# Ledger of designs, part 111: VH-VL binders against b7kms5

Target 1, 80 residues: b7kms5
Amino acid sequence: DTFETVRNTIRIESEVDESLRQLCHEERITKETWLEAAYLYLCEKPEELAQVIQLAQERLSQRKAIADYKRAKTMQERFL

## First folded at step 5 (VH-VL)

Design sb10 (framework fv_miptenalimab)
Fold by ESMFold2-Fast, scan of step 5:
Structure sb10 (fold): chain C 80 residues (1-80), chain A 124 residues (1-124), chain B 107 residues (1-107)
Amino acid sequence: as target 1 above (80 residues)
Amino acid sequence: QVTLVESGGGVVQPGRSLRLSCAFSGFSLSTSGVGVGWIRQAPGKGLEWVALIYWDDDKRYNPALKSRFTISRDNSKNTLYLQMNSLRAEDTAVYFCAHISFYGSETYDYFDYWGQGTTVTVSS
Amino acid sequence: DIQMTQSPSFLSASVGDRVSITCRASQGISDYLAWYQQKPGKAPKLLIYDASTLQSGVPDRFSGSGSGTDFTLTISSLQPEDFATYYCQQLNSYPLTFGQGTKLEIK
């Protein structure tokens, strides 16, 4: 049997990507295998998984606020 | 797993009102980061965005339609609505509802799953 | 409003051909652009978002490129199921706007 894989495209913050890329390079692993391992590890720790989900929700809220600000600014600049 | 089904379309006379519904499953609009919207397509024409709503009740409208159209939802029924008032011949179109996926993306306004559409015909 | 203009509006091609469709924004939109495929009588399907990011489940023959105002959707080797109308959409500012569409038809 072979692994069945799916291609997922994700956009992450530049600073986080730089830090993760350095970690992967130093440890000789890939972003995809790090993501798989991190998720699988957290699935065995429900309380820690809940905390990670909370952080993810906070980061998503921040991204939306930034996106809304950018869009509002662009719309306002159209009137200058 | 994500499905959206539009309903409420039909033939209406100019000046009348019509309410469209979109029943969805496979996601909740109370989930942080989730949004849904309406896109329409006139016969033989391209796509035109109508309105969208996010989990936090943030609503965005096409300015050309904002005075006549209202987007709303009922989270307990997993249903999205579009109230269309003062309908004109130019509103004749297939109306699609679509899911907005955020899943780590900063764009927020790309439509990854669509319903089949419901047809609205405005004629005398 | 940001105007999205696609070129060409109509394209005839054969299975196995490499085809490119372009989309131009009337002002800079960074990489806030998505591409959709629509077959007759069906709802659109998301192909690409963030200008060059391929949606999960979309074949590798599809690719997107560009940033700012000029964008390209490329199909490296046309398959029979690829004959459809393609639309670009900007996500940079409200109102969200789509290109007029490019109809890809078999020769």
Scores: ipSAE 0.000, ipTM 0.619, lowest interface PAE 13.0, mean pLDDT 85

Design sb2 (framework fv_miptenalimab)
Fold by ESMFold2-Fast, scan of step 5:
Structure sb2 (fold): chain C 80 residues (1-80), chain A 123 residues (1-123), chain B 107 residues (1-107)
Amino acid sequence: as target 1 above (80 residues)
Amino acid sequence: QVTLVESGGGVVQPGRSLRLSCAFSGFSLSTSGVGVGWIRQAPGKGLEWVALIYWDDDKRYNPALKSRFTISRDNSKNTLYLQMNSLRAEDTAVYFCAHRPYFGSDYFSFDYWGQGTTVTVSS
Amino acid sequence: DIQMTQSPSFLSASVGDRVSITCRASQGISDYLAWYQQKPGKAPKLLIYDASTLQSGVPDRFSGSGSGTDFTLTISSLQPEDFATYYCQQLNSYPLTFGQGTKLEIK
């Protein structure tokens, strides 16, 4: 009523997910509340937020490059 | 709100050129993870992918069309273009622009589409 | 190129029916498959991505299944607004390819 939520599905790197899951289990929190807390914390720290955004941009570019490579490799192997 | 609006279609003779435009609202074409492109549909036929361009200027083409068609964008106008050269009767179609983002570890589907602009190549 | 073949190409059904449309890829595409709905004179609308994940705002009577080469779109109880043409699309490799479409019409 005063607390509204939305459901999201996200895809993250398996090792990061495993590490985050262990942290959440040990601290008795959920991935959802950790994500909310992390974002809210960083929004009040502009310099730290900028560093996280840079890392996120680098990770996004790396994943796209890997995905492009895998697709090209799979196509080539099937036809050659 | 995300909107995509195509323009530039019309009737042209075979061998001529035409440039289509697609204006975007609700996101920037330069935003990390953004991909936009063109899909066409001939009258009474199915969908055929034409081309895609990503935020990092990675361009992908349908090999059958690469020699005649060029995809480009103007980030300052938030507009996507398709330059079509040496048009043939079989290029007659509705041309849709669409958004295909990159998420996490892979590409997504075409999640937002424009209304389409009609290109008729007549002799 | 990866060829996508839908069956049937044409389907007649009545409101309330359970209908299924299949899509077959000429090569393995994992779960890199999307389903679109297109109504006459309109742009396609994304229904399902990653073979089985329902797009936000799409009614839950729509479902997708499959992996590899064989995929199915199911509508559990057909509604009047569901009479449309449905397309599958593989996203595994370039060039991106669509099925030929399945036209679902009222019986």
Scores: ipSAE 0.011, ipTM 0.706, lowest interface PAE 9.8, mean pLDDT 88

Design sb3 (framework fv_miptenalimab)
Fold by ESMFold2-Fast, scan of step 5:
Structure sb3 (fold): chain C 80 residues (1-80), chain A 123 residues (1-123), chain B 107 residues (1-107)
Amino acid sequence: as target 1 above (80 residues)
Amino acid sequence: QVTLVESGGGVVQPGRSLRLSCAFSGFSLSTSGVGVGWIRQAPGKGLEWVALIYWDDDKRYNPALKSRFTISRDNSKNTLYLQMNSLRAEDTAVYFCAHTLYWGDSLYPFDYWGQGTTVTVSS
Amino acid sequence: DIQMTQSPSFLSASVGDRVSITCRASQGISDYLAWYQQKPGKAPKLLIYDASTLQSGVPDRFSGSGSGTDFTLTISSLQPEDFATYYCQQLNSYPLTFGQGTKLEIK
């Protein structure tokens, strides 16, 4: 390998990971090369990049809502 | 769909060898970040990690078992193997194979499991 | 090696109860902890990873908390299908180790 690389730890939804894993297997590419290619492609496509950012914001909002719901439910069971 | 199916278990005498197989589908062990491992469970006991192999052929073993057990794979057959040598009564267990991921320095939990194959070591 | 100790080893409860199972690591493991559910004759099922993140498809009555050495799995309103054995696992370092298990039985 002639490129300088960095290790990153990323946790993603299991269904998304399964789909991405199957895509990488079918196309015979790796997750790291897919991530690099996808990001580089989107950086050259501002309109598509904006759509991806919006989806990311929506997904983050959904995860926060689920966490808040679980906390509220736990508090109710404590009779607080 | 991700599936893993173990085979090769049975009744064997102490001191003998046995090779277990795990046929998997829905993922490839040649995909970067993918790992597959073996976990065993003795009758009425808890879970014990045996070994793990990654896409780049990095192999990790339970130190208590490393001298007797060898993990390997055949990517063309989507099959994982566990070679067990010098078997002892305490190796009697159900042996599960399971999928995991490794990204950065972090190992993800085992998210897909096979049903297991039973190994009984008895005279 | 990191030893994982669960408490209690056996728990009897009724449908609708709130139950908690504790897992203690012999050294700090940050949040590299997972919880599994195992029903008789079946393979374990991943419930929670990173100490508190619920696996896709797992009911939200399950929750995990803790970091470092002390961790808790909570089931807020026990359902009939929840009677099973629960295991914690550390993923901080090799060898990977599991707790001894907590068997949750109906009263």
Scores: ipSAE 0.000, ipTM 0.609, lowest interface PAE 17.4, mean pLDDT 85

Design sb4 (framework fv_miptenalimab)
Fold by ESMFold2-Fast, scan of step 5:
Structure sb4 (fold): chain C 80 residues (1-80), chain A 123 residues (1-123), chain B 107 residues (1-107)
Amino acid sequence: as target 1 above (80 residues)
Amino acid sequence: QVTLVESGGGVVQPGRSLRLSCAFSGFSLSTSGVGVGWIRQAPGKGLEWVALIYWDDDKRYNPALKSRFTISRDNSKNTLYLQMNSLRAEDTAVYFCAHIDFYGSGYDYMDVWGQGTTVTVSS
Amino acid sequence: DIQMTQSPSFLSASVGDRVSITCRASQGISDYLAWYQQKPGKAPKLLIYDASTLQSGVPDRFSGSGSGTDFTLTISSLQPEDFATYYCQQLNSYPLTFGQGTKLEIK
């Protein structure tokens, strides 16, 4: 009758969040159920899962590069 | 479970060198999104960031310490090092190593800390 | 360097009290702020990250708020184990910097 759930708070890029919210509204689903479905679907497709993991690693490296750039004392971006 | 254990502290004379070690388990510093850092605390004082190293070997230092301190790692031993040169009385502190979570929020939160090792610079 | 200033530096309170500690950054840091608790003789413990996200295992009487330059850590109903020194830390810019600490003592 019921699922056992946990609460997670995650930080994602604003544009991605906006796009996902629009998708969820149009399809009448929630962000939590979309995330669950996406993960479960990919677990059934190891080649696609590997591609998603590669993209995730690339996005993580990009975030670090941007964070490093903004954190540098001489970078103007850090004051925005 | 993530654990970190510092060692190598002790009493040293001003002007000498000392190398601290941080043995960690429950993660690998070769894993994308992981980092480890050194934070120190002088007796009765607040926290001061010393240095950190990321999975891609990118190193960041407190500018006040960069000329005298070097952070390094040995991934095969799951060990982090802090080489401290030209020690001064002001370097007397407890030195903590801490796990850095970058893959969660994209920033350097120190979520798990070791118990610290004490360095006393005294003549 | 971004200077982090905590207020008050010292706070005396009783069990059951609601207490708030503030942290002010000398420059905008968005929500790249963490709060730590340190008990005498122990390593610091992460309480809150991303200004308002509670670390796993931390009681929900702790909460964080704020963005930009002004941040607040609130304990809704103080417990005996909460008497400690609290530090904020900014992660927006190198060098990473901590506030001077707020020592919370039993009244």
Scores: ipSAE 0.087, ipTM 0.769, lowest interface PAE 6.6, mean pLDDT 88

Design sb5 (framework fv_miptenalimab)
Fold by ESMFold2-Fast, scan of step 5:
Structure sb5 (fold): chain C 80 residues (1-80), chain A 123 residues (1-123), chain B 107 residues (1-107)
Amino acid sequence: as target 1 above (80 residues)
Amino acid sequence: QVTLVESGGGVVQPGRSLRLSCAFSGFSLSTSGVGVGWIRQAPGKGLEWVALIYWDDDKRYNPALKSRFTISRDNSKNTLYLQMNSLRAEDTAVYFCAHSEYYGSGIWAFDIWGQGTTVTVSS
Amino acid sequence: DIQMTQSPSFLSASVGDRVSITCRASQGISDYLAWYQQKPGKAPKLLIYDASTLQSGVPDRFSGSGSGTDFTLTISSLQPEDFATYYCQQLNSYPLTFGQGTKLEIK
């Protein structure tokens, strides 16, 4: 065995997962190998990597905002 | 309820051809992510994967069998076929068809199997 | 091709026993491994997929573990209906390959 692998658990949005699963099935690749290839490709393209990081930062900010909003609404509903 | 029923097996002479059928119900092979495969088992031996076909007509074969075996389907009849050519004594086995579902983390397991149909290649 | 080797090929046990069957891949297969149970004259039945995920309807006495090249199927307390032949299968790459099987018999 030439490759050593690690087990990762990641949580992604269901809509994105569905689209990625469809892509992987159509192209006959695995989610793991797609992730490896995408990262390695972007590492060779600094300008594109920066744009992906920006999108990731935006998505993280959106998740935090939604979580904060839901928390506030839940508290309001419990005490009103 | 998903069911698969194989048919078309029998006794056939070496060098001849035989076509197996797998009639299925409870799912459609046009549904995204669905695949159906053929697995065989020689008497007293283990399981050997033969071929599979996906909803998008992508076909995968055991390289040892690809030159002689062809997988196909008829979606209007909910039926899967395995065309076996140039049969050899070594092809004597029970042939199973099985349902599978691709869930994006890799290729998948066969979750629901038919009962099998027996092919005997002898002179 | 990826070769799958099961150990032991034959296992004798009693009802109530805890038994383990191992499966080794000749190359890393991540967790793309399934376990099947087959009784004489019957089709195989899926027990576990993705190395450790129990198929719906399978009793919780069955469990799977492992990753990469070494995998284990465990039956925590054997029942009479568990005496059968067990197969592992790698689904990491084509061609799909099975282990040679482990026959679990009454002691």
Scores: ipSAE 0.000, ipTM 0.622, lowest interface PAE 14.2, mean pLDDT 85

Design sb6 (framework fv_miptenalimab)
Fold by ESMFold2-Fast, scan of step 5:
Structure sb6 (fold): chain C 80 residues (1-80), chain A 123 residues (1-123), chain B 107 residues (1-107)
Amino acid sequence: as target 1 above (80 residues)
Amino acid sequence: QVTLVESGGGVVQPGRSLRLSCAFSGFSLSTSGVGVGWIRQAPGKGLEWVALIYWDDDKRYNPALKSRFTISRDNSKNTLYLQMNSLRAEDTAVYFCAHLTYLGESYFYFDLWGQGTTVTVSS
Amino acid sequence: DIQMTQSPSFLSASVGDRVSITCRASQGISDYLAWYQQKPGKAPKLLIYDASTLQSGVPDRFSGSGSGTDFTLTISSLQPEDFATYYCQQLNSYPLTFGQGTKLEIK
């Protein structure tokens, strides 16, 4: 077997990206290694992992609500 | 293993009606963030969106088809329907059923498609 | 309706080539664009969504770029299985619309 990596392109809020980029620069690490380390650390911390998942669900719900509003506004022009 | 299987296609005369079905498994249309739609493709032509239904029963139609086509579902049977009325020769196409993920701004796409069912409108 | 126009409609290339297909929207669609691959007799397969996000399981030789009105799908090194028809789709507003397709052919 060989060590393999995958390329991912993800969209995150610009404010969060800027904060993470600054942290990575200060600590001399990369976004990809930070993401790997954070996930692996949380997998060994069930209580903390559950809190992160809850925050993720809340953020996802907010994004969905905003997307729904935007699409409804666009549809008014054509179907009302 | 998500599967979508279309059925109900066939040869039909102009002016008649036909109902297509899409039996799906591996997901539920009552789950928040799930939609299912119909996309068609005429012989040798490109893709054309027909209709879409969301988990909350929000229905969206191609305006050119809205007066003749109706999308509906039966959650208890995991089945999607497309009722096509007043069929015309230009409705001849392969009709695909596709799962739509809608979780937010970055997650809005048709990720899984059925094999399609062929509708031929001919006299 | 938002019209999606692809260029070129036909493209001939060899295995190992780098190819790019463009898609232009008649009005701004932000990043709400997806790319699909369709092989003869088969259903379309999602490659890229949100203009540049690679779908899980799609090889990293595929990439998408652009925003607003001009978008590009790039295949960095063509493989035999990549010869197919490619479609862009806008998901910004209803009705949802597709480009006319680009047929990628060997030769």
Scores: ipSAE 0.006, ipTM 0.702, lowest interface PAE 10.3, mean pLDDT 87

Design sb7 (framework fv_miptenalimab)
Fold by ESMFold2-Fast, scan of step 5:
Formats: sequence, C-alpha cells, structure tokens
Structure sb7 (fold): chain C 80 residues (1-80), chain A 123 residues (1-123), chain B 107 residues (1-107)
Amino acid sequence: as target 1 above (80 residues)
Amino acid sequence: QVTLVESGGGVVQPGRSLRLSCAFSGFSLSTSGVGVGWIRQAPGKGLEWVALIYWDDDKRYNPALKSRFTISRDNSKNTLYLQMNSLRAEDTAVYFCAHIGWYSSDLFGFDPWGQGTTVTVSS
Amino acid sequence: DIQMTQSPSFLSASVGDRVSITCRASQGISDYLAWYQQKPGKAPKLLIYDASTLQSGVPDRFSGSGSGTDFTLTISSLQPEDFATYYCQQLNSYPLTFGQGTKLEIK
C-alpha cells in the first residue's frame, strides 16, 4: 500500500543521461525518484513549469528534425 | 479518451478518385508531438502503411502510393483526409486511421486505431 | 525498404502454453519496433513499443525482447482471448513497414 508503480522505457539524449546518472550517483538517489521529485516540485511553481514546458517543446522539435533527417537519409540508395 | 472514426469508403470503378475522412477526438493535430496516419489492409492480407501527417504539417508517404494519394487535415474540424486518385484493383482494402505521437518515445507506434472504412475498386 | 519477416506464419497452441513469435529486419533498426494484435474484423491494438515497452493496459503475460535485427514477442501463458494475428512494425526509417503477420490459432 505504500506505492503503486508503472514501468516505463524512455529515450533521452546520451549526454543528458550521463549527467543525470552522475548526479544520481553522487546524491544517492535513483533516476525514477529524481523524475518524480522534479515533476512534483514544478507542479507547485507555475512560472518555472511554463519555462520547462517551453524547453521541452523546443527539444521535441529538435529531436523530430534529427529523426526525420536520419529516416530520410537511410532511404538513399541512388545518386538523385 | 482518444477516438478515431473513418468514413468515405465504398465501391468505385478503376481510374476514379475517392476521398476518405477520419474524424478524431480527444486530441488536436496542432498539439506538439501528435501525428495521424493511414494504414490499409487488403482482404486476407497484412498491414501496409499509406501516409502520415504531423502537427508541424510534415507529410510522409509510402513511396509506392505517393504519386496517387494525398494526405491533408482540417484542424478546426479535427478531421484527417486521404485523397486517393487513379484507383486500381490492388487498392481494395480496409483503410484505418490511427494516432501516433512523441509523448512517451520518439515514434512509439500507432495507438489507438479507428474501426476502418472499406474501399472496393471493382469494374 | 526495410523488410520485416515474421516466423512462424502460423502457430497452433493451447491455453496455458508459452509461445514466442519472432520478427527479423533486413537492416538494423535499433529498438524502433512495435508489436500489434489484431482479432478478426477488428482494428489492430498496440501491445509493445520500443521493442520491449508494454503499452498501458496490456497484460503482463506479453513481453518483447531484442534489438538490431532480431526481435521476439512472448506470451507466457496463453489465454483464450490471445488467439489472434500478431504483426511487428519497424519505425526506424521511411517507409514504415510491417511483418507479414503470425496467426496464432487454437489447437
């Protein structure tokens, strides 16, 4: 009855993951608990939450552009 | 909850055109990270991806169909369209529309799906 | 185009059995693979994405594994409602492609 959890798999940028792993190791916490704490903190800070959402939207657009470039490039088999 | 409902299917002669519609609810195609696509399935056969459109109006097509099919949307009506030109017997299939997104992953898969609309190209 | 080949195309099994369906990509697709379940006359349902992540609401008897070119969908203990056709899909490159399907039928 303490916690009910859901298992998720997420893809994050390698350098961000490395930095977060170092932080978690140094502070003796897990990535899961850091994510939960960050979200809960931001829920009570509307102005900061809005800034984070804006950054997230920018990063999403960048990831889509990169993924689309890679997907389109792998189609190339001819000099056209 | 997210729902999608296809319409516009029917019996059509080879060489003619047909426009399919997909009315969706529970999300907006103007929302970052959202896409909607068309997947078809010929009688007794497997799934074939047709086309996909994203919130930023990026459109992707199956190269085999790109010259004859056009995907479009009307965000004010929460409706997706598939314009199908120069129809052939091999276009006979159930056409599904389905939601896809970047919410939990870069491109996680189609979910949920509509019930499909049947297109029969027959002479 | 990336070709997706499923094995077997047909599989007969009994309730309670453990079954595995494999999917092979003609090129490396990392873990950009999804699994779908389709019952007769119905639309497909997403079971697994990113090769091994279970979609919300899908029973935990379903699991996925693999990366690169070889992938497996496993059902640990078949239930009556699991008899259906299963499809894999690669989302690594355009055009998006599906396997030919595996029909799981009762013995």
Scores: ipSAE 0.074, ipTM 0.770, lowest interface PAE 6.3, mean pLDDT 87

Design sb8 (framework fv_miptenalimab)
Fold by ESMFold2-Fast, scan of step 5:
Structure sb8 (fold): chain C 80 residues (1-80), chain A 123 residues (1-123), chain B 107 residues (1-107)
Amino acid sequence: as target 1 above (80 residues)
Amino acid sequence: QVTLVESGGGVVQPGRSLRLSCAFSGFSLSTSGVGVGWIRQAPGKGLEWVALIYWDDDKRYNPALKSRFTISRDNSKNTLYLQMNSLRAEDTAVYFCAHREYFGDDLYTFDYWGQGTTVTVSS
Amino acid sequence: DIQMTQSPSFLSASVGDRVSITCRASQGISDYLAWYQQKPGKAPKLLIYDASTLQSGVPDRFSGSGSGTDFTLTISSLQPEDFATYYCQQLNSYPLTFGQGTKLEIK
């Protein structure tokens, strides 16, 4: 059969990407199929899905804090 | 769907003031990580960043324009403003408003743009 | 201010050609660089951010590379709709600055 696919570009932390790449190589799967499988599996596990969402919210909060730091840093660098 | 629509441009004499508006939909400037800014382009010239405002009311300006231009917003109307004072011939340009967001994008990118509004400072 | 210089300012090419546009920052900007496409009378369209990350919906013939001060936008097989002006932008420091633009025109 034929799947219809979309191309997505996402930015993830390099250490996470390296770990996921290693896992995919060892298990002989692709990053794309791991992402699909992980999402589909979690959709059937409400309590586990809630935990993943909480972790995602925490990671997003950390990224926003880093973004705020970068904004402050670039303002300081303008003085040089 | 993210849309931005600029208005308020026109022909003005040097030394006068003009206020531009940008009506947006598909996002809220109250959402953490969201910012909206103004970029201008003089006829036949390149792009020049004017100002940015973020969800937390942090405002950033091009230093060359900071003394004459003020960015503001009205979240209840989903509208961004640019108050331009003491206009000069070199302010003649198309003024675009553009969205940026931390989530899923580079921290400072402009991913969606309005069609622009034309300001002509005639002397 | 960080100055962004594009090369060339004008480039003539034919449909099917591989073209590259370069952008140089006056100081290091890591990978905080975006590329935009602008057609006459239209607003710019984001093509690439973080120097090499393709914006969703942008054709895969577009690619970006580089880090630090030297960056390249490549179109692997030029299509008729690709004739436009291209701009780079640094996102590392305020004020945000753009390159002068590269006008890609039909040979």
Scores: ipSAE 0.000, ipTM 0.656, lowest interface PAE 11.3, mean pLDDT 85

Design sb9 (framework fv_miptenalimab)
Fold by ESMFold2-Fast, scan of step 5:
Structure sb9 (fold): chain C 80 residues (1-80), chain A 124 residues (1-124), chain B 107 residues (1-107)
Amino acid sequence: as target 1 above (80 residues)
Amino acid sequence: QVTLVESGGGVVQPGRSLRLSCAFSGFSLSTSGVGVGWIRQAPGKGLEWVALIYWDDDKRYNPALKSRFTISRDNSKNTLYLQMNSLRAEDTAVYFCAHVPYYDSSGLFYFDYWGQGTTVTVSS
Amino acid sequence: DIQMTQSPSFLSASVGDRVSITCRASQGISDYLAWYQQKPGKAPKLLIYDASTLQSGVPDRFSGSGSGTDFTLTISSLQPEDFATYYCQQLNSYPLTFGQGTKLEIK
């Protein structure tokens, strides 16, 4: 009955955050409860969970590419 | 609780090699998003990042050190290593290992828990 | 490389004083900045991340502010245990870079 919670700091794309904030405002829920509900729902849906994991892996690969680009650009600026 | 303990430091002559170890507990490098790295500090000087490794084996190096230093891990032993080759006097420093709370390509590269450090002295 | 410049290099203050340390990045880093405290002979301790987020267990007399290129660490009422060297670190891109440090000494 007593909720034990942890505080997490996460970074998400600003566009996604803006869209999620709007959804939470319209539906009168919080980002924390939406995240919990989404995860719990997907855990009961193996095929949908697999698709979400695939999207997450694709987004992670894109973020790594962006980080690599920023690193390369910084090093190029340093050595030029 | 996250703990990190460095070992393997000592006095070594220029041109030699040395391997440092960092035994960690309270987390696993097989856990998604986790990273560990090495930061060094020369006597009386500031902090200098050396290298880091993430859960997915993504490795990042200080470009000034990449050719001489190699980061690796043994997940079965919860141990991080730093292989240092062709040591120079300027490599004399305290070497810290430290935990990165989450891999995030958007720029979460801070260190939240640190070991006490191990001293490497490169002298003739 | 992103160069991090700290000022002052050294500052002396009395217990109860409000002190500020500044950190300037050579290019924009948004809010991707951390502050560390290091006491003599000890490992650094994380104080602040994401420019203004206080690490769990750190006293609220510490605060961080700034965005882009200019950042400030403030101690609102200096205590004896705050005598230490402070470092900023950019979290924006590789290679990771630290400021040169600010040594805080109590008068």
Scores: ipSAE 0.005, ipTM 0.663, lowest interface PAE 10.0, mean pLDDT 85

Design ya1 (framework fv_maftivimab)
Fold by ESMFold2-Fast, scan of step 5:
Structure ya1 (fold): chain C 80 residues (1-80), chain A 121 residues (1-121), chain B 106 residues (1-106)
Amino acid sequence: as target 1 above (80 residues)
Amino acid sequence: EVQLVESGGGLVQPGGSLRLSCAASGFTFDDYAMNWVRQAPGKGLEWVSEISWDSGSTYYADSVKGRFTISRDNSKNTLYLQMNSLRAEDTAVYYCAKDIFRYGSWTLDYWGQGTMVTVSS
Amino acid sequence: DIQMTQSPSSLSASVGDRVTITCRASQSISDYLNWYQQKPGKAPKLLIYAASSLQSGVPSRFSGSGSGTDFTLTISSLQPEDFATYYCQQSYSTYTFGQGTRLEIK
């Protein structure tokens, strides 16, 4: 009888956030409910879920490379 | 399960050398940067050194720069710290720690049990 | 050369209490702040990363907040296993730890 929720703080690319924000505004939903619905939808479609996981893995690899570059640059500036 | 096991600590005289090892298991070792962090008896944590996944980049705390060398052997899943010109203030438990990037943040998510290095006459 | 200062250096509390530990950075570090717990004779354990994200397996009574220079770690209802030393750490430029806060039984 009780809805129990957890609060998570997540960071996403600003361009993705802008696009999602506009979609949520136009459709009168929240980012939280969009994320929940998208995950539940994909859980019922294993082939599509696998495709999304692959895209997520590719984006994670790109993000790690960018973070490595940014961190190395920040460290070098400290030790200049 | 992720495990990190340090070894090579011991008693050494000032000016001496030691090489520490960290044996890693339970994860893909060559996908992650690795760190050494130390803690003097009764004191807080102090970051010592970091090495990138491919050994292409190494970083050191100012207190150890020029004396310590971090290295890794990805074929053996082992991290090393070569410590030269040891001083009394290098006395500490030395921890091996796994580095991870999670959604814009760098953290040390797994730590070994530590190995004690005592620099004393 | 980022310095991290924790307060208090020690804190006495009872089981069931709400406790708050503070961490200050000498310059803005955005949300590049981690919290660790260390029990006597043991290695540190990651509790919170990116200022407010709870590490998997860590009880929900732990929470973090803050950005820029001022950060807090809160334990909403203290349990016996929570008596330990807590460290903040900046990851903005290399790593620097705070001095630690010792949480002791009252």
Scores: ipSAE 0.005, ipTM 0.658, lowest interface PAE 11.0, mean pLDDT 87

